# Designs tried in a protein design chat: VH-VL binders against q9h9l3. Part 76

Target 1, 176 residues: q9h9l3
Amino acid sequence: PRKMVAIDCEMVGTGPKGHVSSLARCSIVNYNGDVLYDEYILPPCHIVDYRTRWSGIRKQHMVNATPFKIARGQILKILTGKIVVGHAIHNDFKALQYFHPKSLTRDTSHIPPLNRKADCPENATMSLKHLTKKLLNRDIQVGKSGHSSVEDAQATMELYKLVEVEWEEHLARNPP
Key: E = the ipSAE of ESMFold2; O = the ipSAE of OpenDDE; V2 = 0.75 times the mean of E and O plus 0.25 times the DockQ between their complexes.

## First folded at step 3 (VH-VL)

Design Fm11 (framework fv_fezakinumab)
Fold by ESMFold2-Fast, scan of step 3:
Structure Fm11 (fold): chain C 176 residues (1-176), chain A 126 residues (1-126), chain B 111 residues (1-111)
Amino acid sequence: as target 1 above (176 residues)
Amino acid sequence: QVQLVQSGAEVKKPGASVKVSCKASGYTFTGYYMHWVRQAPGQGLEWVGWINPNSGGTFYAQKFRGRVTMTRDTSISTAYMELSRLRSDDTAVYYCARESRYWYGSGSYYDWFDPWGRGTLVTVSS
Amino acid sequence: QAVLTQPPSVSGAPGQRVTISCTGSSSNIGAGYDVHWYQQLPGTAPKLLIYGNSNRPSGVPDRFSGSKSGTSASLAITGLQAEDEADYYCQSYDSSLSGYVFGGGTQLTVL
């Protein structure tokens, strides 16, 4: 059987005025929510803005962070050939400088049946926090000290499981 | 204060394996990468690889992939480097060294080795 | 074959100035990675001498200075003393290897 994983990345601001998003943490979980990968990642450029309120990343996390090129290799080895689930996953792939086949990508921010189950417009982009609260009755991303990419990856996998049978059937009939 | 204490000299036959230890003290062991660097008699320094003591993650120089394994034991703040299928040209002093990383001012990133262990001489001969 | 190129030896008389070069490429020093310098006295482990191109650790005298330009770095030693006789190594990071690289080492002789 084709294996499935869920991914969530945290980005920090690099470049002019901290406007470039650079990978600074990546978490990958398997189908059951077990952690396969969770590392802080050192960007090749100077960090201008840690975006700590959102990313949860602080200067101390960079002391022993895995260099970007090495982390990228490790992550791509895990993702290659698998169905990869994420929320607004194009941002994660952009930060990884990676192309993953659309046929093996599942973006929980763009699955109409998932929005329908949450009583939201089918074509709207809903936040992971909102969908998780509505469909799993669970609060994630609580507090002001940043998000947990492990928590987000786990929630993303659980959300996908709610529509997996329906959505995989849809994709089989309507290949991307 | 900060110290890296390495295991004693080893004499091995070609084809054997050797495991060198590096015990850290005076700092948070899991807070710093540990590197291994070797130096053959009368020759220069050659980087072997690193281990992240927090995660156990490792990365090895291409020359040593398939023959080197780096591990650590956080309960005793000790890092290990094991080199297998030894050849006579593996005769060298093997150093462990702590990596220091700092962000300075507007754009500086530094990664250097400080402190260094005193080295472990590994002699491979028949 | 070292990745960074250093002269194998350099000599000077007491009180004089010497410089030791370290030449890299576009994947290491030329890519913007910092250069660090280590001093190795006979029979001892290397000791940090300069970090981040030009910074001195506590205990390293002002006679030692570092600089970096383009794909090369240089270590300058002024007011040479007999105790400066040692091997000197430059070190950087190489993006194409995803690893750390050293110069071949320079033996300094004080005449």
Scores: ipSAE 0.000, ipTM 0.463, lowest interface PAE 18.2, mean pLDDT 86

Design Fm12 (framework fv_fezakinumab)
Fold by ESMFold2-Fast, scan of step 3:
Structure Fm12 (fold): chain C 176 residues (1-176), chain A 126 residues (1-126), chain B 111 residues (1-111)
Amino acid sequence: as target 1 above (176 residues)
Amino acid sequence: QVQLVQSGAEVKKPGASVKVSCKASGYTFTGYYMHWVRQAPGQGLEWVGWINPNSGGTFYAQKFRGRVTMTRDTSISTAYMELSRLRSDDTAVYYCARESRYYYGSGSWYDWFDPWGRGTLVTVSS
Amino acid sequence: QAVLTQPPSVSGAPGQRVTISCTGSSSNIGAGYDVHWYQQLPGTAPKLLIYGNSNRPSGVPDRFSGSKSGTSASLAITGLQAEDEADYYCQSYDSSLSGYVFGGGTQLTVL
């Protein structure tokens, strides 16, 4: 009934010594992995640390970036009323300064059947890179130039699809 | 010497507003989120919300949305929490507390509160 | 009402061990969010005692330790001393509320 999307955000360091995490890119894909949204986002504060090794963000990406307030509005219009899939998704929602209902949230870092499929302890928090390698036989987040939030969102959706039937049935019996 | 110094006790009537201040010193004010937590007499701790002093961005617990407003003034390293339409059950000590965290990409996250201000007693009575 | 469940009180004699539990659910501790512990002496603000499930900040004696398993966490105090008499609060994050949550608090009485 509700449409499903997957999200992945990249953050840069703002504030003194770059200690504050500010949204700098957001990618959203649909159920089939098609890109619905992928924009660089300009934080309202000066960027001190691009965190490029992880974020993939460089100064060139900020030139035509969408201001945070505008990007946030666009993103929330896509997420509202949909089942949103992510990995450690609480970090993405915090960067967006957004509440998404738990009943419509799916976090692939906390789905016990997914860990079981990967031969990992059900209560462990496994990285997206590890689960994707183990279950999809694909390497993501390769190299030292940072992560692709599109690649991460696509991998996250594919991982969820492996357990979707089982997990949706579990949630119907055990509502959050 | 990291310190959070809060404003003094307030006595208010039902329906009034109160604005509590929290002045930070000994660290870079804009580098850390600031949280507000309250404690009614003889009761437990209840989270109210946070403000990012760098951006001015805020997030409030559902219970307080529409009645609470958090702001800051970076020129004096001070955070504020204003609570409106006060009720007798808003009587509490209101604390500010700095958020400490480690962040290492999307999967790594540890949020705790240290230090805490000494608290501001707000009494709502007729 | 508190989101995390703690016993309202625990007691012990000097030199003994006490344990304070903190029980959550699948949306907080069970979702993998860390547990932090605060000590509140009468008439004072809470003070950080344990962070990130089991880490002690500088100045906290090694008599205090924390652990986490499944949907629950525990604070253990060994070699109990009179000055340990205080209220203890656990804290975590809840994904369904998108907010920070506390236990109801446990009053420790040193006999």
Scores: ipSAE 0.000, ipTM 0.502, lowest interface PAE 10.9, mean pLDDT 86

Design Fm13 (framework fv_fezakinumab)
Fold by ESMFold2-Fast, scan of step 3:
Structure Fm13 (fold): chain C 176 residues (1-176), chain A 126 residues (1-126), chain B 111 residues (1-111)
Amino acid sequence: as target 1 above (176 residues)
Amino acid sequence: QVQLVQSGAEVKKPGASVKVSCKASGYTFTGYYMHWVRQAPGQGLEWVGWINPNSGGTFYAQKFRGRVTMTRDTSISTAYMELSRLRSDDTAVYYCARESRYYYGSGTYYDWFDPWGRGTLVTVSS
Amino acid sequence: QAVLTQPPSVSGAPGQRVTISCTGSSSNIGAGYDVHWYQQLPGTAPKLLIYGNSNRPSGVPDRFSGSKSGTSASLAITGLQAEDEADYYCQSYDSSLSGYVFGGGTQLTVL
C-alpha cells in the first residue's frame, strides 16, 4: 500500500437522550479499496438510540460485537502513522477518542479542488453522497436500511484519488 | 505452548542477501502480527518492521526500506525476513517476536513483543 | 542513536531498590503511547518483564513494577537479587517515525 487508508465509522446514540455519538461499526480500506478492517463494535455505555436509518445498526449486530477497547486498539494500530482519508473525518476520530495529526489527515468534505470538480463552491461542505454522484456517477447510501461503512470508505478513497496528485502537491508547498 | 523457532546462524559477504526464518507453533499464526528486531554485538535493540501473517501486509522502519522484505507461508506457520545489499554494520542477532495485546482502561491498549525467538546471528564479513 | 533515553548503567546491593528511567518525547511516550519493559540475560533473547506501563506477565515477581508520567517511564526493582543482573530495555511507539522504538538499554549490576 501507499501508506494511505480510508475510514468510515457508524455511530449510535448513548448518554442522555442518545445525544452522545459512540462508535458501533468501523470500516477501513486500503488505497485500492480492499477491506482491511470491518467490525461491529460494542460501546461501553448503554445504547439509547441505534440511529438505524443512517447507521444500519440493529440490536442483532451488537451480539458478539467487538468490545470498544479491543476494537479501538485494532483500529489505531492500522491508522497510526498513515495518511487517513475520510469524509467529515473529525467525527470518526472523536468516536475513536483519537487524535490523528492534521498533516496526515485528508478530509474529502474540505478539499477545495474536489468541490471545484463537482461544480460546487470551493468552501462549501458537500455530503459524501452528493460528491460521489457528481464525480463518480455512483449512488451510495441508498434506501432506508442504513449506510454501509465499507461502501462509504471505498467511495471516499475513490474521491480522494481524483485530486490526490494536486492536493498532495498543494500540502507539500503549504504545510498545515 | 507458544514457540518461535528461528533458522541457524549465517555468514555472508558484503553485497549478499540473507533470509532468516521464524517458525511459529502453539497459537493461531494468522491471528498475530510478527515483528523483526535486531541487535548488533554489544549494542541495543533496533526495530526492523512487521508483517501481518493473515494478509501478508508489511511495514518497515525507514532505515531498512528498499533493503528488507518480509514474507510468510501460512501452510507451515513460518515468517521470513530477507535483508539485501548487506554491509558489515548489518552484523547482528535478528529476532522475530510476536505482537501481543492487552486492553485496559477507557480505550487504552498496549501492544508489546511476546514471545521472542532465540535469535539468528548474521555475520557480514569478507 | 536510541530514540528513548535510558541510563547506560545502574547498580545496587542485594535487598535494595533500584529504578531505571526511560525518557521519551511528545511523539512517543508524551503522545500517550504505552511503555513496555524487557529483561535480557547474557546470551539470551529479551524476555517480557512489564507490558502496558505497569502490568506483569505470569511468572514475573511482584518485585518488578512499572510506571509512566508525562514523557517518561520508570522500572522499579525492589528486594534486588543477584539473578536480576541483566540488561533492561524500554519500548514504545513513535508517531513521527510511524514505528516502534527502544531505549538504549541499562545494564544492572548487583554489587
Scores: ipSAE 0.000, ipTM 0.463, lowest interface PAE 15.5, mean pLDDT 86

Design Fm14 (framework fv_fezakinumab)
Fold by ESMFold2-Fast, scan of step 3:
Structure Fm14 (fold): chain C 176 residues (1-176), chain A 126 residues (1-126), chain B 111 residues (1-111)
Amino acid sequence: as target 1 above (176 residues)
Amino acid sequence: QVQLVQSGAEVKKPGASVKVSCKASGYTFTGYYMHWVRQAPGQGLEWVGWINPNSGGTFYAQKFRGRVTMTRDTSISTAYMELSRLRSDDTAVYYCARESRYYYGSSSYYDWFDPWGRGTLVTVSS
Amino acid sequence: QAVLTQPPSVSGAPGQRVTISCTGSSSNIGAGYDVHWYQQLPGTAPKLLIYGNSNRPSGVPDRFSGSKSGTSASLAITGLQAEDEADYYCQSYDSSLSGYVFGGGTQLTVL
């Protein structure tokens, strides 16, 4: 049995128009929801758009934040060899400049049983907030101060647990 | 329903300017970037640039810098693309398209084009 | 020249499978940027077919699928039907250009 963690990253905008998503916070929790990692991360490029409404990141969080290269090393040590759960997790891996094996990746935005349980007829990616409200009857990402990546990682793990047995059996029969 | 309605076809002489409009409805106009993409007859899609309707900020593909200007009017939810110093090889259908977001936990990610306007044919001829 | 490389044409008979490739470089697909696919029927605007490498929007049948590996992406169409006859474009973002890039387009002919 492999260990399982859940991850959620906050990104800020760098580059022209702030289009480039650069890692600015990462939270990782274990199977039970205990925090393994939670740090503000300083991008190597100038921040154009803090995206504060969503990220919760402000200029003061960048003071004494961990530089990207150091934070990336710490994060990858935690993720390597584990089953990693996330929501639209390719965005986290992109921001980390990291490729995690598909066989060890679980994306709660692309698990058909989870969408069916939530009675979501659309085959588009459903938001974490929507699935958490529908399936766990819990509001996350509330208010104006931005989102908590710890809260999001914890919710993501709990959502996966709802379909874990069914989905792991599916993956064993239909390897990615 | 989300709609992008573009202005009608234009015929211009070389050296003139053309201004194409794109009126948005069915969503918060200032919440999404607007892109302009063109397609010459029988050719592929070519990205021209974007405008952030909230700030008015713009970015243009290198090929069009110095000749293209993008603006918007938030009171009527309309984006504009003006192309100056027209040449015959600027003959194309010009599309506006909304940049859609991934809903990604606590982050929003801007990446693909949906919906598209129906296009405005600009013909440059002598 | 288009920044992303697609074959100019592909053909197949009804019921067959075709695959359309989209080849990029280290500054776009190879840098981890997502690939999106658009279908353009003759005389119409492009329509979103696949977003985020492999996701289908509502209304797109599961005969259409996308994948991405390394510096390339592919669009697969199974069970070809006459109405699939169209031009197909891949699209990504390029960090060296700081801009959006398209493939040159592939014309699918259903024989």
Scores: ipSAE 0.000, ipTM 0.473, lowest interface PAE 14.8, mean pLDDT 86

Design Fm15 (framework fv_fezakinumab)
Fold by ESMFold2-Fast, scan of step 3:
Structure Fm15 (fold): chain C 176 residues (1-176), chain A 126 residues (1-126), chain B 111 residues (1-111)
Amino acid sequence: as target 1 above (176 residues)
Amino acid sequence: QVQLVQSGAEVKKPGASVKVSCKASGYTFTGYYMHWVRQAPGQGLEWVGWINPNSGGTFYAQKFRGRVTMTRDTSISTAYMELSRLRSDDTAVYYCAREDRYYYGSGSYYDWFDPWGRGTLVTVSS
Amino acid sequence: QAVLTQPPSVSGAPGQRVTISCTGSSSNIGAGYDVHWYQQLPGTAPKLLIYGNSNRPSGVPDRFSGSKSGTSASLAITGLQAEDEADYYCQSYDSSLSGYVFGGGTQLTVL
């Protein structure tokens, strides 16, 4: 429970008309922002839409990508038993086909004190890009190559640190 | 059903102030930032600033700092922009616009202006 | 004075393709901020046409598409129709100004 990591995943479109989101990259960083894992991941299904503008993923990245089943095993070994921080993290867990206990999950898109510090409505789901601009004075998801999941995971951990003491106290008093 | 309704046209003398209103309906007023954008006759769009209707927090473009004030009244879901010490080159249509968002993947939003009010023409003449 | 640079006008015949450029700098588009496009018909308020570089809201035909590369973005309109005659504006965010910025606008004339 004491150890904490942050995760961010990139998805590509598979299935009919590319409507299914399939895991294609995963980055995990530790509390200090050091990279523990960062791999391109090959979906088991045909990629219909790389969604490159956002994912940063191109066909070339798939050549040496880790097959989904292997990558999933590696990722779950890192996440199991740790506090996992993410932004709209349920999307990451869905792509991983994984259940992480709510008591060990921290979702920076659903932390009211964080929105309050950013001068945003407490019950709104704010983007990682917006919260990082307003609270850390830092630009992320920059460049024509799409999003960097490493950058996003690092920003997510830094955002959580801003409210960590307050939010952990809240959770101790109001267990999920 | 989501709409922004602005106050009517204003004619002011140089040195006066003007206050434009923007009434929101069809969504949670406090859930979205409101922007103000102006357009001088035959000219392009110019961003003035934003207000967070939840907190009342504001941020203004440097050009307008010291002359513009943005406020809101949550009881009637209305945002206001007041511009003081008017000059002839402040003649413009002033728009309010909601900052909307699209959520993609892990925490990624695109923030843009939608919908827009119809605009309020402010004419500054002697 | 516009922060993003657009050509003041473009023209095409019905059925043709036109491209409208939007050139920024390292503090806005070059910093990776998304580009959005608005269409303004004569006498009306601007309307969202493209958001997040390349996404279309419901009701916008697929003849309109957006792209972004380096410090620039581009709006492409294929199969031009008379109804497309309007002013088009790009918009992004600028980190050095900590504010939102627009292009100067491009008047599209359908001949």
Scores: ipSAE 0.007, ipTM 0.463, lowest interface PAE 10.0, mean pLDDT 86

Design Fm16 (framework fv_fezakinumab; at its last look DockQ between E and O 0.09; V2 from the best seeds 0.00; counts 0 for: pae E 8.3 > 2, placed apart)
Fold by ESMFold2, look of step 5:
Structure Fm16 (fold): chain C 176 residues (1-176), chain A 126 residues (1-126), chain B 111 residues (1-111)
Amino acid sequence: as target 1 above (176 residues)
Amino acid sequence: QVQLVQSGAEVKKPGASVKVSCKASGYTFTGYYMHWVRQAPGQGLEWVGWINPNSGGTFYAQKFRGRVTMTRDTSISTAYMELSRLRSDDTAVYYCARESRYYYGSGSYEDWFDPWGRGTLVTVSS
Amino acid sequence: QAVLTQPPSVSGAPGQRVTISCTGSSSNIGAGYDVHWYQQLPGTAPKLLIYGNSNRPSGVPDRFSGSKSGTSASLAITGLQAEDEADYYCQSYDSSLSGYVFGGGTQLTVL
């Protein structure tokens, strides 16, 4: 059985008018929700829009942030060989310039049993905020000070645990 | 107006490499991802991969990994796709296409392709 | 062959309505990913026709419309005209492939 981690990232805007999404924070938690990694990351390109209302990233966070190439190496070392849980996780992987093996990836935005537990359409993409409220009775991403990638990674792991036995059995019977 | 101008048709032998160019105009080149999509004669469309022209970061569809390299030159607003170890079933029109997207306010997005280049025919034959 | 399934061909008389289906799976359309449509006239590159399931970009006539339900999407063309004769492709994202996927294409013939 492989070890399991959950990941969440925050992005800032780079490129003209800040339209490109670039990684500026990454948090990884273990199965119990303990923080394994939580670093501010300096994108290789100039930051145009910190997107602070959602990202929680401010200029002072970048002063001593880990350069992207170094942070990517650290993050991939943690992810390699593990089951990685995330929410809309393709965005996190795109920002990391990396795509984890499908057989080791769990995306809580696309797990039919999880949607069913929330009385949501099984094949709909549901927001992390919505699932967390319905299934864990928690309000995350509260206010306009930005999201916490630690909080979001922890919530994502808790959501996956609700369906872990059923979904792992399903994937074993239906290998990707 | 937004345009993508691609290099001319190429004829190659099996085992060779080809490098196709795509010059952007009418928009800020570094502000949008560039995708490559191919279409074999009489067949459908097949996604090859993308490049972020701002950072130079890339991602390739699994079937092309190890054979495709995407690069760009921001000083001339040009993206490139190189495909190596060519086979006869690589004969296709290769399109560049700009990513357009909608943001959900958290950096999450949905994306589609607009505009497309006119395509570059690559023929691989003995 | 193609990840998204479209009928190979469809035909209609001028002025009539035709629909083109696009059937996916639980890893793409069924996972909630948007569907986009492209028109490819003979000898030309694909052109965006519908994005985000049902939105028309500027310059696309309102007789083109799109919808999505479950694991499928549909492109409807009303008031069919000779100029509509083309190939039509649907496109989405697929989490299993970590990539973008297209339908096999539908050749529309105007009788």
Scores: ipSAE 0.012, ipTM 0.614, lowest interface PAE 8.3, mean pLDDT 88
Fold by ESMFold2-Fast, scan of step 3:
Structure Fm16 (fold): chain C 176 residues (1-176), chain A 126 residues (1-126), chain B 111 residues (1-111)
Amino acid sequence: as target 1 above (176 residues)
Amino acid sequence: QVQLVQSGAEVKKPGASVKVSCKASGYTFTGYYMHWVRQAPGQGLEWVGWINPNSGGTFYAQKFRGRVTMTRDTSISTAYMELSRLRSDDTAVYYCARESRYYYGSGSYEDWFDPWGRGTLVTVSS
Amino acid sequence: QAVLTQPPSVSGAPGQRVTISCTGSSSNIGAGYDVHWYQQLPGTAPKLLIYGNSNRPSGVPDRFSGSKSGTSASLAITGLQAEDEADYYCQSYDSSLSGYVFGGGTQLTVL
């Protein structure tokens, strides 16, 4: 496992009360931040809550969106066998109904050295926005119109690069 | 200071109805879903249903459908749960609890119950 | 019947560590829904102890921690104190029921 990608997904609410988080967009970038995949995705169930403030998803994005089953196949083809970087990535894998090996997963919300560099408690779950501002001096997720999953995936990869050497050494000594 | 204040204990005969109230204060009442959970003496917690105080929309656990009705009065920030055709095994402490949510940047969210009311003991006996 | 399975009781001495398990299925914890934990002291309402698998609300000491793996979750309490004696409940969401589900509860006795 030599290839590394970063992923960020956007979810909408389906089911009663819009309680279920269903995949509505997925962006995947390579090590250098180039976009490998970016598609709006149509959930198999009725969308009750677009959660636009966070997701950036609106009704118009669903008109020509890729059906979930097809998008899932495309995404898993990209992720399989690669080191996958994400922030609170368990939510993305849940929405994809996918289990990625822990040995190939890097979650920037659970890397103690990253929090330490940001002067945050090592065991706290810090937001991507906070870590990016503190460590990269960059503002992401600006405004109230929702987030760009491309921007978030790119920021996530850059954050991981700050601790990559240290964290890969840690994982080699302490396999998951 | 967020508070949920529930009505006092009730004693009912089998076949009767009971209506429990939950008065909210210290937050925007219509901004949060309200849940009802019961606990029979010496038993565990059992979810009854929820109400959206903003819309009046409700959803009930299958076990209680046809017997439970949830309502609210936004003018006094109060939610109600009415349970009809009471049986002795409906004897329980009935709690109201506010739903809190956290949304991740992806739009994924998690929700939990906080705070809880102190509970209303409903005793059903002949 | 409780949908999530917890041991009925657990005990420990002051200063010890105890762990309370919560076992679900593919329609709840196994489907990726988060697990929350509530503490209920005798004669009181449940109080939020852990939310979102491992997060502590303000006021909950760090000797309480949560974790989740596969279809199960665990609550760990280190440095046991007499005031920890209570019932502990896990909670999640179940997609097949479209509703919230609780564990049967675990009574912690501090010896």
Scores: ipSAE 0.036, ipTM 0.693, lowest interface PAE 6.1, mean pLDDT 90
Fold by OpenDDE, second read of step 4:
Structure Fm16 (fold): chain C 176 residues (1-176), chain A 126 residues (1-126), chain B 111 residues (1-111)
Amino acid sequence: as target 1 above (176 residues)
Amino acid sequence: QVQLVQSGAEVKKPGASVKVSCKASGYTFTGYYMHWVRQAPGQGLEWVGWINPNSGGTFYAQKFRGRVTMTRDTSISTAYMELSRLRSDDTAVYYCARESRYYYGSGSYEDWFDPWGRGTLVTVSS
Amino acid sequence: QAVLTQPPSVSGAPGQRVTISCTGSSSNIGAGYDVHWYQQLPGTAPKLLIYGNSNRPSGVPDRFSGSKSGTSASLAITGLQAEDEADYYCQSYDSSLSGYVFGGGTQLTVL
């Protein structure tokens, strides 16, 4: 088994106008897509905007949600020392208030070979939904009920696996 | 087409109050935050505050707290900004601007001002 | 006085490339908040030019581009034209103020 995991987080809005993106759910899967972590997380501040349409988070999910500080500890324990794969992963790390080493980070939103494989401009930022449809022929984030972070994490991992060999070789020659 | 139509120019004495209106059309008024931004003559843009037309909730920049009041009339899709205890340095063009936003994955979003009203000149002079 | 710092003026000849910087801090641009740019022609209201650091709304020529890095952002204008003469403002959000902030504005003169 590879020391590789994929992560996807859902955020809600906190602060006076919900401008602060606060972690509300985090899902982590291993290389095979097995769920290692999937928890609703309670932000330290009052939630002003659940952003349900996109996040899938509802008020009821916060009733027994794991406090942020505790969840963060659990998540960091899983991520430490791993290659972490994500899509636009800087948002996830920001919400976690944690920044993984760049050399151990893989962002599927910034992998030119992946875009090329999907017949997209190499330097464009494509959505996870689009790439997943094009390359995996799978529909994710369907409907108006919000995203499934588990599904998104799994899709992210599968996408990366398509270009893993090529990209890892590239990174080896061009370390970040 | 989204449009913001503001009230006409105002001339006020120091110590007076001014209330500027901004009528919105072309979109669901209660669905978007409305911002107010002012610009003194020859100066830059200064954010004043926002109002949530749906709830009536407001948030003002520290500088204006205690003097500014933002309200709205949903029946006519109109936002109002009232500034009291006017002084000469309140002379400015006051803009209303709709908050536009785009949601990304993971529930993150970004927001900006679009469109802007044409502005209302408020002149404070003795 | 402005939270975001812009050069007060820049100039260029037609056809040239000019850049306008917008320097923030760890509580705004550096905190990851997006930077937006507005163009204000003389005697008019500001108009959205760039949103989300680098996105152009419909109607804005591709001569205009935005970027963000660290605590700073930049607006680039290529193929400078006479009609580009205007004031340009960067805008972001500041977490310490819980409010929106603007740059001081940059007057662009086309020589």
Scores: ipSAE 0.141, ipTM 0.701, lowest interface PAE 1.7, mean pLDDT 93
ESMFold2 (binder alone), look of step 5: mean pLDDT 92; pTM 0.939
OpenDDE, look of step 5: ipSAE 0.030; ipTM 0.663

